# Miniprotein binders against a7ua95r516to809: the designs that were tried, part 7

Target 1, 294 residues: a7ua95r516to809
Amino acid sequence: ASLSLLSISDLVPDLQFIFFWMSNAIEILYFIQQKSPAYMQTIELMDDKAGSKESLLSATISANEEAMTILEEVIMYTFQQCVYYITKTLYVVLPGLLDCNPFGTEPSSEQCRRAAGVCVCAVCVMPEAVRRVVSVFQTTSDLLQQYQVHSEIQSQMFAYLFFFTNVSLFNQLIDKGPARGWFQRSRVLQIQASVKILLDWAKGAGHNHLAQKFFAKFCSTVTILASPPQQLSQMSWKALCAEHPSLKPVQLHRILTQYQLMAELGPLPIWQPSSEDEAYIYRTVDLLESFENH

## First folded at step 3 (miniprotein)

Design ds6
Fold by ESMFold2-Fast, scan of step 3:
Structure ds6 (fold): chain B 294 residues (1-294), chain A 80 residues (1-80)
Amino acid sequence: as target 1 above (294 residues)
Amino acid sequence: SMKYIVIIVTDNPEDLERIAERLRELAREMGLRVEEVRREGDILLVYISGTPEQVERFRREVEEWLKSQGIDAIVKVREV
């Protein structure tokens, strides 16, 4: 585990340098892809009186392929470096999201302003833990915009960041949740509200589709844990699997087991796995998510 | 004899060590074969071989012992 607390602002100068090189490499690659066909056509239309046309054509193809390979390698390397530094910062701040209370106290009179004789309350201040996570995403968005990085690369970066965030939060909740009291209903509702703030940010930033895709597992987990006993007890194992397809059998079984333990109500209906899933609820290797993307 | 898995879930991981020790003792007293005992976070998995009657008796003894110790835990038995 990291012993230092890293701020995204401390990494901005280094990130600016890496984004600068990545953006330049992408632009050069795009230029070659767009201009190469026209240049090749020019060579093909040349009068080949000296028998040099084939040599020039072959040399140009070889040079273009070599240049594109180098540029693709630079883009991949700089992309991986950005992701590495950004996710390292996220890893440090994400656990705080599971421990914060976004409901806070009601706004004081000091948070209200008078406008045209009407008292208007200021927008509620985001909890510091949630603000730190949003700041990482916002800084990333700002840098991608500042260096005019192509939308496809922006989408790939946020897909990875959301994937990383989902895996980190899910693993922390499943692994440490029981000892930290995170499975208590009041804490689950606080976690759900904090996650909604992140999802709302993603929607506002134009990444709603990516957020829906990559946060599915953690959102399913929190949704089940936040379910009223009356609703959850009426669901069969098959129905729960259909509602939450992102969860593996061992994960769903662990979540339901924690729900039964923390509910502190009378005996709850037994959620019996389907015959097809019975063996898979014991697969511990599938319990925690891998940080390797698919 | 069929194979079964006894699943014990508790909110206090410290209790799992004590529970595992007692389960091995109870199994020996009842003539049940313990194939494996595995801990997964807050869950204890005990693989045993025996008749359905022996396994249900084992489950009952386990639940009674847990209650006597004031341990709040969920005990489930599954045929594998």
Scores: ipSAE 0.000, ipTM 0.159, lowest interface PAE 17.3, mean pLDDT 78

Design ds7
Fold by ESMFold2-Fast, scan of step 3:
Parts: sequence; structure tokens; C-alpha cells
Structure ds7 (fold): chain B 294 residues (1-294), chain A 80 residues (1-80)
Amino acid sequence: as target 1 above (294 residues)
Amino acid sequence: SMTYLVWIRTDNPEDLERIAERLRELAREMGLRVETVVREGDTLVVIISGTPEQVERFRREVEEWLKSQGIDATVLVREV
């Protein structure tokens, strides 16, 4: 059967097969690691019968080394296959997150609990585009749980998925944002709300630490762009760098330039780079993030 | 100061321009900063900055004005 790259649900049967093999390889590796020392000790404690002890020990060490190497390769290969197909599915659905409006649907009456005359309600609804991204993460989580994949491997997989999502969203916003109107304040606030839904999902799934680590760049970008002009104009370049250490000078300079161009409320101050950063604000090779250099 | 989303939906989209003008006037009178105003269909979305107390008063004033004009509209406010 061929793997589909268009939908996560289309990939589930093939992913189940790959997860099955990965889980089995991990369990066999764990068994060898757990039992091999005790078995080798047993051989070492045996009476040497016509020199057979040295031959058994040598053969056991060689066999264990070979088996562990093969299992490690199988685990690595199956892990890479899962990541590649899941990330290809993510790549298709991620652009929708930047265009969706979590405020577009009318909130239910149950969300308005306060008396008439004063209504402060959470009106953020999960848009279909955000739901598609969450579905990819949830399906991944479900498969890892179904095949009882070790928590360490689960953490590594979500670390990579969050890394990929962060790079993809950041690059799309920086590269395509000006043409798509994504730097307009209303659109940035929609993006911020959509990203919060993803971060809330990650927290609920037990991956809050990974999400905070790997979404830092995109979150910093959205936070700056969502800042009120009055608030942002009071911050120096140095203060912004201190609050957003994940951003490179060229990235911060591009973000502030776009903020200034999209301001509709009169002239904004020009943010002056620190003397240390002056040479780096024009490094165009550092503007977009790499999927391979992190 | 915090940023708030004011979401207004009306059964009469023809009133949205008049509502938007009144919202800007009220915000100015109350010392609230209007960042953005977005219109889409029967919905008006306004991004404002101010204190929670200013925003609660703004919400109240908007509802009272809408009622006085006979405009049937839903008004919701949330912190962004």
C-alpha cells in the first residue's frame, strides 16, 4: 500500500505498521540490555570446561553487539519514516493556521455566563484549519500510546514535530506574510489565538516543556507583532533582544520593519540595533530558518 | 494596559458602519485606544487597548447605546 501525503487519516494504516515494527524493535533492544549482563556474568561464573568458557563469552559479546546494532538501525529507520510522513502531512495543513479566524463563529450561549450588561467571554473557537493541525498531533500521540512506545521516544518525536512546525510557521510568516497581509494587527491577533490553541493542546498532552522550547521563535515573533504601538515604542532594541533571545538580529529587524510598515496610527520610532548587532541585521542567509541546522 | 477583542454581531449589517463610528467615539471619550476595526458580513471586530475597568465601562456604554437605537446585536469582549 502506498502512503498518502494529503491527510493524516489516510496515513494511519501504514503508520500503524511502522509504529508496530518500531515498538517491537525497542522492546527487543530493551530485553537484550536488561538480560545480557546477567547472562554474561553466568558464563563468567561457569567452570571452564575444556576452554569453552572463553569461546562462549566471545560469541555472546559478538552476537549481542551485532543484534543491538541492527535493532538500533531499525528503530532509527522506522522513527525517521514516521517523522518524514507526519511532517509532510503537517506541511500541507500548517499554512491554514496563518489564514484562519478563531473569532469567526458565533459563540454558544453557554459561554456567556455573566449577567446582562457585562459579558466578558472566551470567544475563541477552534477553526477547522487549527483542528487539522491538532488532529495530526493527536493521531501521533494515539499511535505512540497504542503501540506503547517508550516515553523517551515519544518526547523525541514531539520535539521534532514541534521544531518542524515552528520553522514552517516562522518561515511562512516572514517570507509570505507581507503579500498575504499576515502582519496586519488584526491578522496577527488571530494567529496568536490559533497558536495558543496548539500550545494548550501540547500542555494537555504533557508536552508543555517541549512546546515552550521548540515554539520559542514563532511565539516571540507573534508576541512582538501583537504588541500595542504604545507598548512596543517604549522598548529599546536591547530590551527586545533580551526578551526574545531566540530571534537573530536580521529576524528581529525584519519583524520590526514590518510592524512599522503596517502601523495605521501615525509614525512609529525607528528601532536602532545595538553596535554588536549592526553587522548582522543584513545577513539575509540567516533570515529564514533551516529544517536541518537545529 | 491590556489588549481586548470586542466582537459585535447584528441581524442588520446595514447598521455596522454606524456602530463602528459610535464605537470609535466612545473609545475616544473613555481614553481607550482603538487599534483595529474589521468588518466581515454581519460581524464587527474591534481591537482596543486599555485597563479592565475602562473596557468593562466601554462594554456597558456600547450595550446601552445599541439598546437606545433599537439595534439587535450581540456584544462580546475578551482579553487577547
Scores: ipSAE 0.000, ipTM 0.150, lowest interface PAE 19.4, mean pLDDT 75

Design ds8
Fold by ESMFold2-Fast, scan of step 3:
Structure ds8 (fold): chain B 294 residues (1-294), chain A 80 residues (1-80)
Amino acid sequence: as target 1 above (294 residues)
Amino acid sequence: SMTYVVIIKTDNPEDLERIAERLRELAREMGLRVEEVTREGDTLWVLISGTPEQVERFRREVEEWLKSQGIDARVFVVEV
């Protein structure tokens, strides 16, 4: 797409270089942490010749602290650079996920199965827009595995990428959705299907726990908007808050207000905020999510 | 019960209104709950709540009706 001048594949050589250095810095840091105590003990057991032992010990502590600080800065810098370039690419491709139709292609027989007597067809061909998003995550996973980056760092990276994706999608849907037609019934059903494809990828990649944690807000939003009017009108504000605890009162109020504006489908439901939440439904500063993580 | 999307795609979009009418009639005859029917271009989306057995019977009835009318359309069921 002309709007997406960057592909994750275009960044792979630079990312490989950054992942290489990050992985090496982590290994060197681990080596120093593991061997430093033994070396320090060796110095402490040396014969003290006019205070030379204390001087050597002090110098060794200083050198080790300096080395560890430099390695930690390298790890932090390379991690942040990877996150920066990956999220920059994600931000460009994510709007496409909100504007694609996963139901437009005829399913293949291999995507159809019988479940409890029903012939159910999965979305046969992943839409190009969804494939672009999945490709960013898959490439990240491949690079982490290629450079044997520790599982803890892998989890931290995907936690941040899912956090970023959730915030980006939520903010785009809430802020720009009405103008882009993303609140139209057909579009909401398409968005729900596209999100399922992305979440199914995350589950297959072993990141189901992180996906459940970090996509909660966007998933709640899509679930509400995809609900039939007859079904949604039977739910109270309290019930909706209980089912969607990730949504702030102002966010839930905005979502329900947008839903009511879609008056093409039967009678308009009415949702009254609880007394506790009434003070918070107009806090516009809390409407959009922040990308900042303290 | 489970929720399914029954998707009907046709090469003749002008047939979609007639298809929608018959589809709602078939669902009523079979005791199925039709949550929503949406038209998008050449495609009709039917959101149905029911048992797997009810939905499969519905899919087959719709497919057979389309064939009987000479309507060139594809019918498939997707979990949303």
Scores: ipSAE 0.029, ipTM 0.443, lowest interface PAE 7.6, mean pLDDT 79

Design ds9
Fold by ESMFold2-Fast, scan of step 3:
Structure ds9 (fold): chain B 294 residues (1-294), chain A 80 residues (1-80)
Amino acid sequence: as target 1 above (294 residues)
Amino acid sequence: SMIYLVAIRTDNPEDLERIAERLRELAREMGLRVELVRREGDTLAVLIVGTPEQVERFRREVEEWLKSQGIDARVIVYEV
């Protein structure tokens, strides 16, 4: 609660402390795991005077199990605290990514339409809003490296941060997008370029596989919305479902409805859901993603 | 438990090397083995293997030494 509404820079001293304790707990846990067999062997080899050997062996096993449990709880707690404060900071800066223009000045609709889903012949700069998001990820990476946190835990942390970012961006786009104008083609192409900058950072940082896995839903959404009308009109509902398996039927239907409205296509959807999916396309309870699912 | 983590936090990180050396000396004098010493920022953490009584005496000796040197530091002991 004391780290509420702070920038990532303001959190660095407190995060350093939490990372320090997490790193120490991990090192101590591994040390106990490495040294425990040697201590057990030493006890086994001792002379059994007055029956003390069995008692000492039992006590050592109990003490080591208790120590490992406490260290695992400390690691989990500090990991959760890091994730909580980092994602809280991230949540504040993420909406800016949906509103920024990475092409410098407003790009022409014609130039973007001819780009086949990517902008060509346009200068792509890192907007302040994208830089703020990248700064959160870079600071996290720097802290993990500074405290020599094990690569498995580093991967778990970025998996969660990417999962959180994907859910946050997807939910904001779907829920608030119509009112904010985010489904307009020019805005979608700006969003696509901005998210590409973020994904390129992740690739450079060695997290390409995690980024591809955890950004699948948001990337699918942006890909559909950025598709040329001619290309999208030639695809069946079944083909779109196969191309974008991360999207639920209700989510895909909402995206296609917004696309149809913005592209000024006919009043009826040209994409027909399957018989099995038709019953579910109007279930709003499945529209937004949960932050609890991994 | 058999294993304890002793953490020392100070507002003056420059003192941490001197503190670490003194911790090793005190442990040796008391017949305790310091298995791990880590120093990060303003904090020094040591792993001590021993009985609760030995570790409590170690904590007290460390606090007394820090006070004698005029070092403002907090000593925290965790049963691991």
Scores: ipSAE 0.000, ipTM 0.143, lowest interface PAE 18.6, mean pLDDT 75

Design eh1
Fold by ESMFold2-Fast, scan of step 3:
Structure eh1 (fold): chain B 294 residues (1-294), chain A 100 residues (1-100)
Amino acid sequence: as target 1 above (294 residues)
Amino acid sequence: GTVVVIIQTEDEELARRMQEIARERGLELRVYRPESPEKAELIMRIEAELPDVEAIIVVSDNPKILALAQIVAELTGKKIYTIQTRDPEEFERQFREALE
């Protein structure tokens, strides 16, 4: 509850501490993995003058296995804690992205330029709500770079953050969209532009592939809602499913129903979900591995 | 009767309300109070594979648990509903809606 009001900047000291422990555990694990074979070879070459070369070898293997297990648990725990606090911060700021207008200059942006002196143009142009989301991603990237975390772990972190962002935005739009007016064409175009800013940030940060993969559902939703009425009216249910494989049939049907209502279109083809439609195209294998003991 | 699986945060009043509503509808509830998001995910995955389970209802404001619920729903096709509100009246409304 209290964390819901915190900015990502407020969490940086705590996140630095957690990243510090994660980085140290990774380095120790790497050291054991790299040095263990050489040490074991040294034991194998020794005479059994101490009375039990076999017992020493067995004890060393057991100790290394135990140490590696503990380090893997520490790495998993610290990774999960970082994801938890970062996603909790994202959850608070994400709804603002659906209500902001990136086509306009924020009130007082000119005041910010004069008062601050040298102002980064991108920050002045970017809506505050979008800036808050980008700041969460940028701060995470900065912390991963500061502690020299391996690229694979960095990729897993952003896979989680993008998946979470995608699901949160999709659920908010579908659940609250009708009451909030988010399905109105002008609002959809604003949402599309705001999401483009996030995707452009991800591309600049080297995460374009992850962003394309994990934002697919929300991007498909916004693409459909932003489509001209004449274009959607010409497409069959099968064609729409083929164009948007990340959407479950029932999700696609709801989106099209809301589009028809908001656009005040004449009779459209009946779009119905099929029991034979494949609903499991969106699979996040990397995320599943993070939640397993193996 | 069909079974509905509940994954909840600790709240005695909401638990009592859930049992009362289930009794009205002739439904069997299996209630879990997992100590971690990882345990919540494991429980959701196991229960989602069972044919007698009609739906899973997740009562949590934890973003990680909510994200995991979506992943499990996507993978299994099982109906998984999330309730984030702690207001008893709104909770009862959403809970009744999920059971339909």
Scores: ipSAE 0.000, ipTM 0.119, lowest interface PAE 21.5, mean pLDDT 70

Design eh2
Fold by ESMFold2-Fast, scan of step 3:
Structure eh2 (fold): chain B 294 residues (1-294), chain A 100 residues (1-100)
Amino acid sequence: as target 1 above (294 residues)
Amino acid sequence: GTVVVIIQTEDEELARRMQEIARERGLELRVYRPESPELAEAIMRLEAEKPDVEAIIVVSDNPLILKIAQFVAEITGKKIYTIQTRDPEEFERQFREALE
């Protein structure tokens, strides 16, 4: 109840206001950047009498720089406000992705319907938990398009949202996965299918490159956990590190240790890290949730 | 309780001191080394929403990251402290003050 109180739909009126002013500030900034050089050029070409040209040029530069600084601050602040409210909503709905079953089907008597920009059929159902996450992304996309926010800013917004989603899901899976049974192969396959739905949405929305870049860590984790024991047992530590460069040695070691405990065929041998990686793992055990890239 | 530290550079001496102080106070320590201001902000926002997190300590002299820390503290209400020094003695003093 408390965790479901905050809906993206409830925030739309406030977000519309913030997006409106952010879009306006961006357009004004670009207008100044586009027109200022031409205006400055006309001043430079002007006949200089009694130092008026130099004074006007100095005043114009100062005024334009001040205006651009203020607009940049407004854009940054409004962008951060949008991100705050959107990510707070995502944080509430994201854990549901780790518990849902995308392989389930609705009763055959139900009709296909559209939910959160995605078609849902009686035979193939998008879980409500996945729909809630997609709804946040779709609403964000709709607002960016409604207020004609420049594509560069749109890319920054989704880069941030995908990054936040990746970190949130990865940390929850690593931190709570063992206690919640999320490392069981059947559960991991469900998680993999749910994530695929999110990635497919991102591709359809034109954000495939960003999604591939920012979901790399969580996708690698799920790929390893979904791998059959027979395949993993045939790979060396070095081979696993090479196939999953987004994962740090300490993260990979933790994932494999949990995998051994949850294997359907019983315990698997612990993967042996290289001496250098072993030293790193023992030195940085408290940094399992870190993004320390070396 | 848990204390979250966001630090831009790896420093073995600072890391050891942080771990020792956290252990003395019975606190769990989580350390992040974000590669970008956007990553730092995402981590701050995510950690600020966790009830178990007592404080977030940001170790940086980057003006943008410091401004982000101020904004996140304002909008979340979470206690976020900033440390700009890399001098081990002054760092330890400020770190201990943040944990009080």
Scores: ipSAE 0.000, ipTM 0.151, lowest interface PAE 20.7, mean pLDDT 73

Design eh3
Fold by OpenDDE base, second read of step 4:
Structure eh3 (fold): chain B 294 residues (1-294), chain A 100 residues (1-100)
Amino acid sequence: as target 1 above (294 residues)
Amino acid sequence: GTVVVIIQTEDEELARRMQEIARERGLELRVYRPESPEEAEIIMRFEAKRPDVEAIIVVSDNPEILLIAQLVAKVTGKKIYTIQTRDPEEFERQFREALE
């Protein structure tokens, strides 16, 4: 099936299998780590009959080390597979978020239409484009909870998914935004509202800190673009850098330049980069975020 | 070792040059020309699991294929390089660098 037709629901059976083994491997690893010292102590307290004690201890240590190594590999592999499949789904649905008009009356989801009644759940009242994104995260959350995956692994998974989402949305906005009109005031406000819905979901799901951290760059960009010209034109380059530390100088400069064009503002000396940042604003290689190094 | 190249061009001269460069370094080159991102994904996932493959070089400007390359690299740990330039000289430079 084409990537464009891929839904998170289609992946659930495969994800369930992977999450099952990931969870089991974590539990077994934990068991070995917790019980191994007690077993070793028991062996050490045994009578040394013909050197059997040392041999048994050595064999036990070796077996435990091998088992733990294998389990760690299984955990890492299953984690990476989950991230791969979920990320593919996100890639498909994320572009819709930037074109979404959350203030319009969009028809209820097909799932809600089939239910003999108007579902008023938080997800059902979301715009379709936002709902699709949230559905990916919600499904992930549900699976993690269903299989009782360790909290640290859950946090790592959401950290990466939020990271990926931020990079994807940021890059699309910076690269395609001017051409698609996403820098227009009305469109920016739509994007801001859509992102707020997503952040509210993350807060409700217990991932507020992670969401705030990993969406910082995209949120900063949207916040700047959503600012009234009268307000933003009074903010210096240094003030904007201080308020939006997640943005690189080249990124902030690009945003302000595009804002200036969109708002039909003349050159603003107050937005002139500092002498320290002047060399960095021309580093176009740093303009877009990388998916690497996470 | 084997280097896999995924390229979306039918330029035989380019393929020949790549083969020559690989040969100079004692590497076997396996070239694929996928017709779709889906086919590219299948190829990348298959080749990335092979122990004899030292690296995969993806020559594409398709954002979907590039994303797939990144994901496959992360999941498999295989070295995957991406080349997006259409300039022949720059291509050769990047290709040589990827084979180092």
Scores: ipSAE 0.091, ipTM 0.618, lowest interface PAE 2.6, mean pLDDT 88
Fold by ESMFold2-Fast, scan of step 3:
Structure eh3 (fold): chain B 294 residues (1-294), chain A 100 residues (1-100)
Amino acid sequence: as target 1 above (294 residues)
Amino acid sequence: GTVVVIIQTEDEELARRMQEIARERGLELRVYRPESPEEAEIIMRFEAKRPDVEAIIVVSDNPEILLIAQLVAKVTGKKIYTIQTRDPEEFERQFREALE
């Protein structure tokens, strides 16, 4: 079925081969980068025997240049293929995070039904929609660890995944939110709680810094929308811009407009755009975040 | 040596400041204005392989281009600096810092 085909578990065998090649290419490249200077210095110290030193240096430089170029291309390609397949899976599961209720909902996941018992009831604390998103991140982490992918590349992988997740969630909330009721305060609090579960997972996985950096826009949006009217009405436009620098003027204006409508508030002078930003509040091209489809 | 700049904006003030700073430091400046993140990636990978290129400076507020720059830097080992500000004073400060 189509649903089964879209599961991260269904992609694991293909991802394993891509991660295997990526990890090996990274290790070989880094080995060449680290060892080549020492080897070249060793050649420089040897006696020049009728051009043998010059010939050896030239041949070694040529071989290293070709090998490094090929390895770099393999790493870039395999990394982008991993990101492509993982984000494609994320795209399918992310909308569910905006519709789920982590407060008092009885989760009826397949895992809870399959492993019926007292312990299962006690551990069924995460909404199924959030669990599906976490499963994609956890499977990625497991594959990176299984193939011992260099830590810098592991961090870069999660930077991409968190960036994609942030953009996808932000765009869906802004574009579809009014029609789906997502701007209602009760729904915003549910979204905030669901996002916190995701951020808590990232912190536990050692990626708190990346999560704070790449989820900034969506977190700012949810934070503003979850603010009590008494608190938010005391903040000026400039104060909101200062506290939420990741939001563009048109984005902040849209968020505040939706907040005002949902809270049934009259016009609030304190949310007047600064003279510097007034020209930019209607730049519709800047409303949604963009990314190239791979 | 040569410094490669990848910049999305057509801001003449930023371009003027870049040329002045490069001139002060005796550096050749090669400027690209990619139409897409994919084009930016190709340019970064190509330029990163040139031994005469001392550094690549990416001037963009597009996070996809910034992520590509970070990935290329980690893979190639080439120095790639990112500047997100369009404020001329802050841009000049960061641009001078990247060149030191």
Scores: ipSAE 0.499, ipTM 0.794, lowest interface PAE 2.0, mean pLDDT 80
ESMFold2-Fast, scan of step 4: ipSAE 0.000; ipTM 0.124

Design eh4
Fold by ESMFold2-Fast, scan of step 3:
Structure eh4 (fold): chain B 294 residues (1-294), chain A 100 residues (1-100)
Amino acid sequence: as target 1 above (294 residues)
Amino acid sequence: GTVVVIIQTEDEKLARLMQIIARLRGLELRVYRPESPEEAERIMREEAERPDVEAIIVVSDNPEILRIAQRVAEETGKKIYTIQTRDPLEFEIQFRLALK
């Protein structure tokens, strides 16, 4: 298994080459976009003899459109290659995030002892499994900065990576969680703390808005599962749907069912699906995010 | 292979983006803009019968069209993906993943 596992560090030389080509193609595209208007104006000011000016303008427009199309295709191709290799690496390291313990066994810091709580001190430590995931995001950020890739493309790349991470973690938690014990309260609190480390990294990297947007489904799931019984018991199905609009009815129903099993709560009328949603709680095909199950 | 897209909105940038992504995957793209749920169902069923069609992507937030897509997928066995977002960035990500 260790021989079959890829590290982001192993891919850096290949990624550097792809990022180099992507960055160069972007710069050439911007050069053409900036210079084309000035050149067109120059042609328009020329003396026209037998329609030569109109022919030259038409040819220049055609050549610029063709060049821009080719550069856009190169940018898209190199972007796809980067995303493919980065997400392939993420796929390998993401399951570890659901199994790790960011609270540790015992803190040794004097500051932690004065805080009178292991939870406060333990949150300061990044588990190896979380560090591996952060390493993939940090390496991506470093490469984007090294090759001076434009902010719009940086945003697109992290949007893609966060979307992929969100769906992968959500599907693993929902599909494999019961067998792995991930719905036990102590495990959910560990998962919540690990996810907070990822979100804190994203905020520090300037991607807070993207992280909030694309981690919404998984964050909603973890937030519900980590809620104290007193708080959840006070919320109606309608209120939960309003606070967690990213969750489909079947997904919310499955999450609440797992919560009830963990908390040993009897059936509660307060979590009855609305008449509008009742038909959708049995749509098992919509339980997992569809693009990960073909 | 061919990918069929059923979309209600007219956005030239979105259409161009879809064409570029499909071309990079070596896929041919057929785009339909039905004006009614009845037309959308007819197009979905006709395309689902074609063996060269690998997948159908339905871009809509209309609940009736989404129910039709689910029913056609169940009855024909054809892969049908739904995208409900109008945000260009989110659309691009979901479209790329559906073609995966």
Scores: ipSAE 0.000, ipTM 0.318, lowest interface PAE 12.7, mean pLDDT 75

Design eh5
Fold by ESMFold2-Fast, scan of step 3:
Structure eh5 (fold): chain B 294 residues (1-294), chain A 100 residues (1-100)
Amino acid sequence: as target 1 above (294 residues)
Amino acid sequence: GTVVVIIQTEDELLAKIMQLIARKRGLELRVYRPESPEEAERIMREEAERPDVEAIIVVSDNPEILRIAQRVAEETGKKIYTIQTRDPKEFELQFAFALE
């Protein structure tokens, strides 16, 4: 058991320098791309004496290509460093999402006060675990905006962060969920509410499409676990697969099997695959996503 | 060290991503494009025996090839990672994490 809590606020000074370097490299790259054609035309219009024009043109093309390659590498490196530090912070705070209770955040007495005998309540505070995750995303958004990083690169950054969050949460739920009681319906509804707060933040930040795409696997898993057992037992395997295309057959089978063990109080199995369905399930072998190791 | 990549489809963007990440890590990249699961297994087993190979990365959504990768990893003890996505953003992230 570790007590190390890494805050995104602790990384802001370092991230500011990396974002500054990345932004500058992007600006230089765009400047070269925009101005290079005009410069090349200027060389073309020079008097060609003893082949000097062809030599200069060739040297300019080579130098331009080399400079662009170096700038692309700098941009990629700084981008990867930002993703690395931000995802390390996310890794520390994400498990809290699976254990928090958003439904328990009633208006605090500290935010409800009486003035002239009337009770006035402020907006309810979200769970601290959810607030920590949102804080990481918001700080990232603020830095991208502060350094005027292009929208395309901003979208790439959030695609990576949402992908990492989805994989981390999915793998934790599949691996540790049964032992931690996370498959219990009441806990699943709490997880669903917490995830909705993250998705609502992403929508407000203009990243709704990315969030829908990259959270699909975890959202499908939570949706299945939140579904009434009787409803699931009446669906065919083909219908279940069609409704949750982001899940591999073996992942869906694992989820349903664990759900039966955790949610059912009776002896009758909730869901029975056909012989054809069983053969289809055995065609897939990966339970976890590929970069999650021992 | 060397990183071996087994990929079924030619994709220029993914190739550039792999080259940039490998160069950053100071790793040599060796890419194979097998035309059958049997060829993929042969390549995986041959490369797994080489001490200069740090990892083998299999880029495929073919269940047969993925099953072969798991079996070869278990039998040889070599680090073999699988990547099933062709989305450049997801690929870059998974490829970078595999090399950590």
Scores: ipSAE 0.000, ipTM 0.125, lowest interface PAE 21.3, mean pLDDT 73

